VH-VL binders against Uncharacterized 76.5 kDa protein in phbC 3'region. Designs and how they scored, part 5

Target 1, 117 residues: Uncharacterized 76.5 kDa protein in phbC 3'region, of Thiocystis violacea (p45365r139to255)
Amino acid sequence: RILILEQDASHAKKIASLLATIGMETLVVDDPMKILARMQAFRPNLVLMDLYLPGATGSELTTIIRDHDDFYGIPILFLSQEADLDKQLAALKAGGDGFIKKPVSREALIAAVEYRM

## First folded at step 7 (VH-VL; framework fv_danvilostomig_arm2)

Design s6 (from dv20 with heavy chain Y103F)
Fold by ESMFold2-Fast, scan of step 7:
Structure s6 (fold): chain C 117 residues (1-117), chain A 119 residues (1-119), chain B 109 residues (1-109)
Amino acid sequence: as target 1 above (117 residues)
Amino acid sequence: EVQLVESGGGLVQPGGSLRLSCTASGFTVSSNYMSWVRQAPGKGLEYIGYIYSGGSTDYASWANGRFTISKDNTKNTVDLQMNSLRAEDTAVYYCARDSWGYFRAFDIWGQGTLVTVSS
Amino acid sequence: ALVMTQSPSSLSASVGDRVTITCQASQSISSYLNWYQQKPGKVPKLLIYAASTLQSGVPSRFSGSGYGTDFTLTISSLQPEDVATYYCQQSYSIPPEYTFGGGTKVEIK
C-alpha cells in the first residue's frame, strides 16, 4: 500500500496510475496536515511525497512523521527536482529514504517502489 | 505591510447565521494554511478550523457541521460561515496564518471582529 | 482529547522579578508547543515556538523549556510592558485540533 502526498491532482493521478500497473493500492493525500490521520487509517507500506509543498516541505513532514512512534520505520521517498546536494542530504537526515527525480519516469518510480517492497 | 483584517462581526439572534471575512495583505492565502480562532469575552483562546492551499479544510470537533471555512485566492480572502449560532458563540473571532513546517504556529493574527449572539 | 493544563491562573510580581509559568500536556507532544502573549485589549502574538525557540523580535528575557508533557515559560526580569495573559498551545495533533492552556494573567504589584 502506497500513500502519495501530492497537491497537484494531475500529477497525483499519473503516479497512482503508474503504480496501478504493478498492482499497488494507493491513497492520494493533497493536504500535508492530514498525512498522519491518513497513515493511521490506510496503514501504508511506503510513502511518496513531494519535497516542496505549499506551506510545507517534505523534510519537515518527515521529521513530524518520524516523531510519531507508529511511523518511525516506514520508507519515505521524495518526489523532487532538487539538485542541491546539501538540501538532499538534509531531507535524508530528517529520516527520508530516497529520491525520485521530477518529472517522474515510469521506470524510475516502479524500480524505487519495488526495491522498497 | 503584512497584515490580516477581519470584518463581518455584529449582533445576531440565536439560531441565526453570520459570515466573517478575513483579508490578507502582504502575503498570499493560496500558499499558506489559514485558521480561525475565537475568544469569548474574558475567556481563553479556542481553535475553530483551517483551510489549505487546495481548499482542504478541517475543524475542531465542536465546530464541525456548523462552521465552514472557504477562501478566494484571487481576492486573497478567507471566510468563516457560521450557522445555527448560540449564545455560547459570542466571542472575538480572529483569523490567523498557520505556519507549517517544524513548529506549526500562528505567526500572524488579525485584529479580531466581535460576534455577539443575543436576543 | 489532548488537554493543556496551565498554571497558575494569575500572578502578581515586581519589576525585575523572575516569573515562571507552567504548562502540562495530557500526553506527550514532543516539542510541539507554542507560547503566545496577549496584552490587554490587543491581539495575541507569538512569543515562542517549538517549545524553546524565540520568535523574531521577542526580547531575550523570555525563554521556553520542556519536552514531552511538561513545559515552562520564563521571564527572567519582568518589565512593565510584560503585563499580559500568556497562553500555551499544542500543535502536535494532525489534522490540528489545536488546544490552548487556560492562560496565565501576569500583573505587576
Scores: ipSAE 0.364, ipTM 0.803, lowest interface PAE 2.9, mean pLDDT 87

Design s60 (from s1 with heavy chain S53W)
Fold by ESMFold2-Fast, scan of step 7:
Structure s60 (fold): chain C 117 residues (1-117), chain A 119 residues (1-119), chain B 109 residues (1-109)
Amino acid sequence: as target 1 above (117 residues)
Amino acid sequence: EVQLVESGGGLVQPGGSLRLSCTASGFTVSSNYMSWVRQAPGKGLEYIGYIYWGGSTDYASWANGRFTISKDNTKNTVDLQMNSLRAEDTAVYYCARDSWGYYRAFDIWGQGTLVTVSS
Amino acid sequence: ALVMTQSPSSLSASVGDRVTITCQASQSISSYLNWYQQKPGKVPKLLIYAASTLQSGVPSRFSGSGYGTDFTLTISSLQPEDVATYYCQQYYSIPPEYTFGGGTKVEIK
């Protein structure tokens, strides 16, 4: 089960559709502040999160998620066009587990998800 | 200059409804979480709820079902619709900008508007 | 229900005194705590966020400390303009259901 936090509804639907082709159950979350409540209800095995959300980074939200006992070990993959190595390392240091480059390809998405699941 | 100004407060009878409005200047409600907080006369601060820049809302458990938050991006306003009002809802109502990210804090507050619920 | 308890509810001190206000959470909230100042007849103002980070423009005599369940706001040398009620507030809950302490009223003797 895969939770998707992506502020652009069209991008979120595309990712959810791609994952559905391989039998994955998904939940799209648009409000970052609802992520913990949705994770508690949905019980995802993996989180896909846009690295750059309006007003903050996915790195900052990842720190919040990691501070809660229930979600310390769940894999978090960032969706990003970020090419700056220092910024990518900062996201991993916050508790992220990897990156999927935007625009998201079917092959890259499936490979990254299968590796982390 | 960033500023929030509340309006719409006044006297209302128990069981009545009232709509408060909050006008933002110097920043946009379309890019921020906005919250409502109230304070009964001589009492402490009590959180009501928020609206996300994408439009979703959530409320303190006690407020859910009676209070509704909405926004108008064009007018740069946030509204609080209050229904089934009780005497204990008498308070000064503040709108506040909720800085989002790792930290969350009410960094900008309006001046408040008084709502009195009395027969 | 996550409850924030402040102590004392009120205090009177002299100009120049060190003032300490305590805030206790009913469960661990990490460092997710803010402090607000509300002067008589005025709106609340953010003093400190993330337990210990001073908001820009706030005098250096204010400081915050703590982690988990026990938090402290300190005014190292009380000034007349510091007369106010001080509130702690947790933002650990996601989605946010911010809980404020009952407030501590600080007066000059």
Scores: ipSAE 0.133, ipTM 0.725, lowest interface PAE 4.9, mean pLDDT 85

Design s9 (from dv20 with heavy chain Y103T, light chain S91Y)
Fold by ESMFold2-Fast, scan of step 7:
Structure s9 (fold): chain C 117 residues (1-117), chain A 119 residues (1-119), chain B 109 residues (1-109)
Amino acid sequence: as target 1 above (117 residues)
Amino acid sequence: EVQLVESGGGLVQPGGSLRLSCTASGFTVSSNYMSWVRQAPGKGLEYIGYIYSGGSTDYASWANGRFTISKDNTKNTVDLQMNSLRAEDTAVYYCARDSWGYTRAFDIWGQGTLVTVSS
Amino acid sequence: ALVMTQSPSSLSASVGDRVTITCQASQSISSYLNWYQQKPGKVPKLLIYAASTLQSGVPSRFSGSGYGTDFTLTISSLQPEDVATYYCQQYYSIPPEYTFGGGTKVEIK
């Protein structure tokens, strides 16, 4: 089960459709402030999160997720075009587990998800 | 200069409805969480609900069903629709900007608009 | 529901005094607590966020401390312009159902 938090609704739908082709159940979250409630209800095995979201950064949300014992160990992968090494390191220090470069390729997405499930 | 200005307050009879509007200047409501908070005369602050930059909303348990928050990104406004009003809803209503990310705080407040519910 | 309890409800102190206001959460909220100042007839103003971080432009005589369930706002040397009601607020709940304390009225003797 894969929870997707992506700022572009069209892109989120495309990612969900791609993951459905390999049998993954997905949930797209539209409001970053509802992330914990959605995780509690959906119980994902992996979170795909845009690094830059309206009203919040993925790093900040990752810190919130990691502050809750229920989700401390869930894999979090960032969807990002960020090339700055310092910014990437900050996201990993917040508790993230890796990056999938934008634009997201079908091959890279499926490989990253399968290895972390 | 960043600013929030509420309007639409006034006198309304019990059971009536009223729509408040909040206009933002110096920043865009499309990029921020926006919240409504009220304060009855001589009482403390009470949270009503928020609207996310992407459009989703959530409300305090007591407000759910009677209050609805919406926004117009083109006009840069956030509205609070209030239905089935009771005398206990008499209060100054504030709109507030909910700050960025992890450090959630109401960093910008409007001046407030008074709503009086009486016969 | 997550309840915030402030004490005292009101206090009177002299200019230059150290003033302490306490806020207790009904369950642990880590450091997810803000403090607001509301002067008579004015809108609330953010003083402190994340329990202890002073908002830009706020005088250094204000400080916050605490973690978990017990929090304190301190004014090290009370000034006339500090006459106000002070409110704590938790932002631990997600989705937010922000809860404010009942407020502490600070007056000068």
Scores: ipSAE 0.095, ipTM 0.710, lowest interface PAE 5.5, mean pLDDT 85

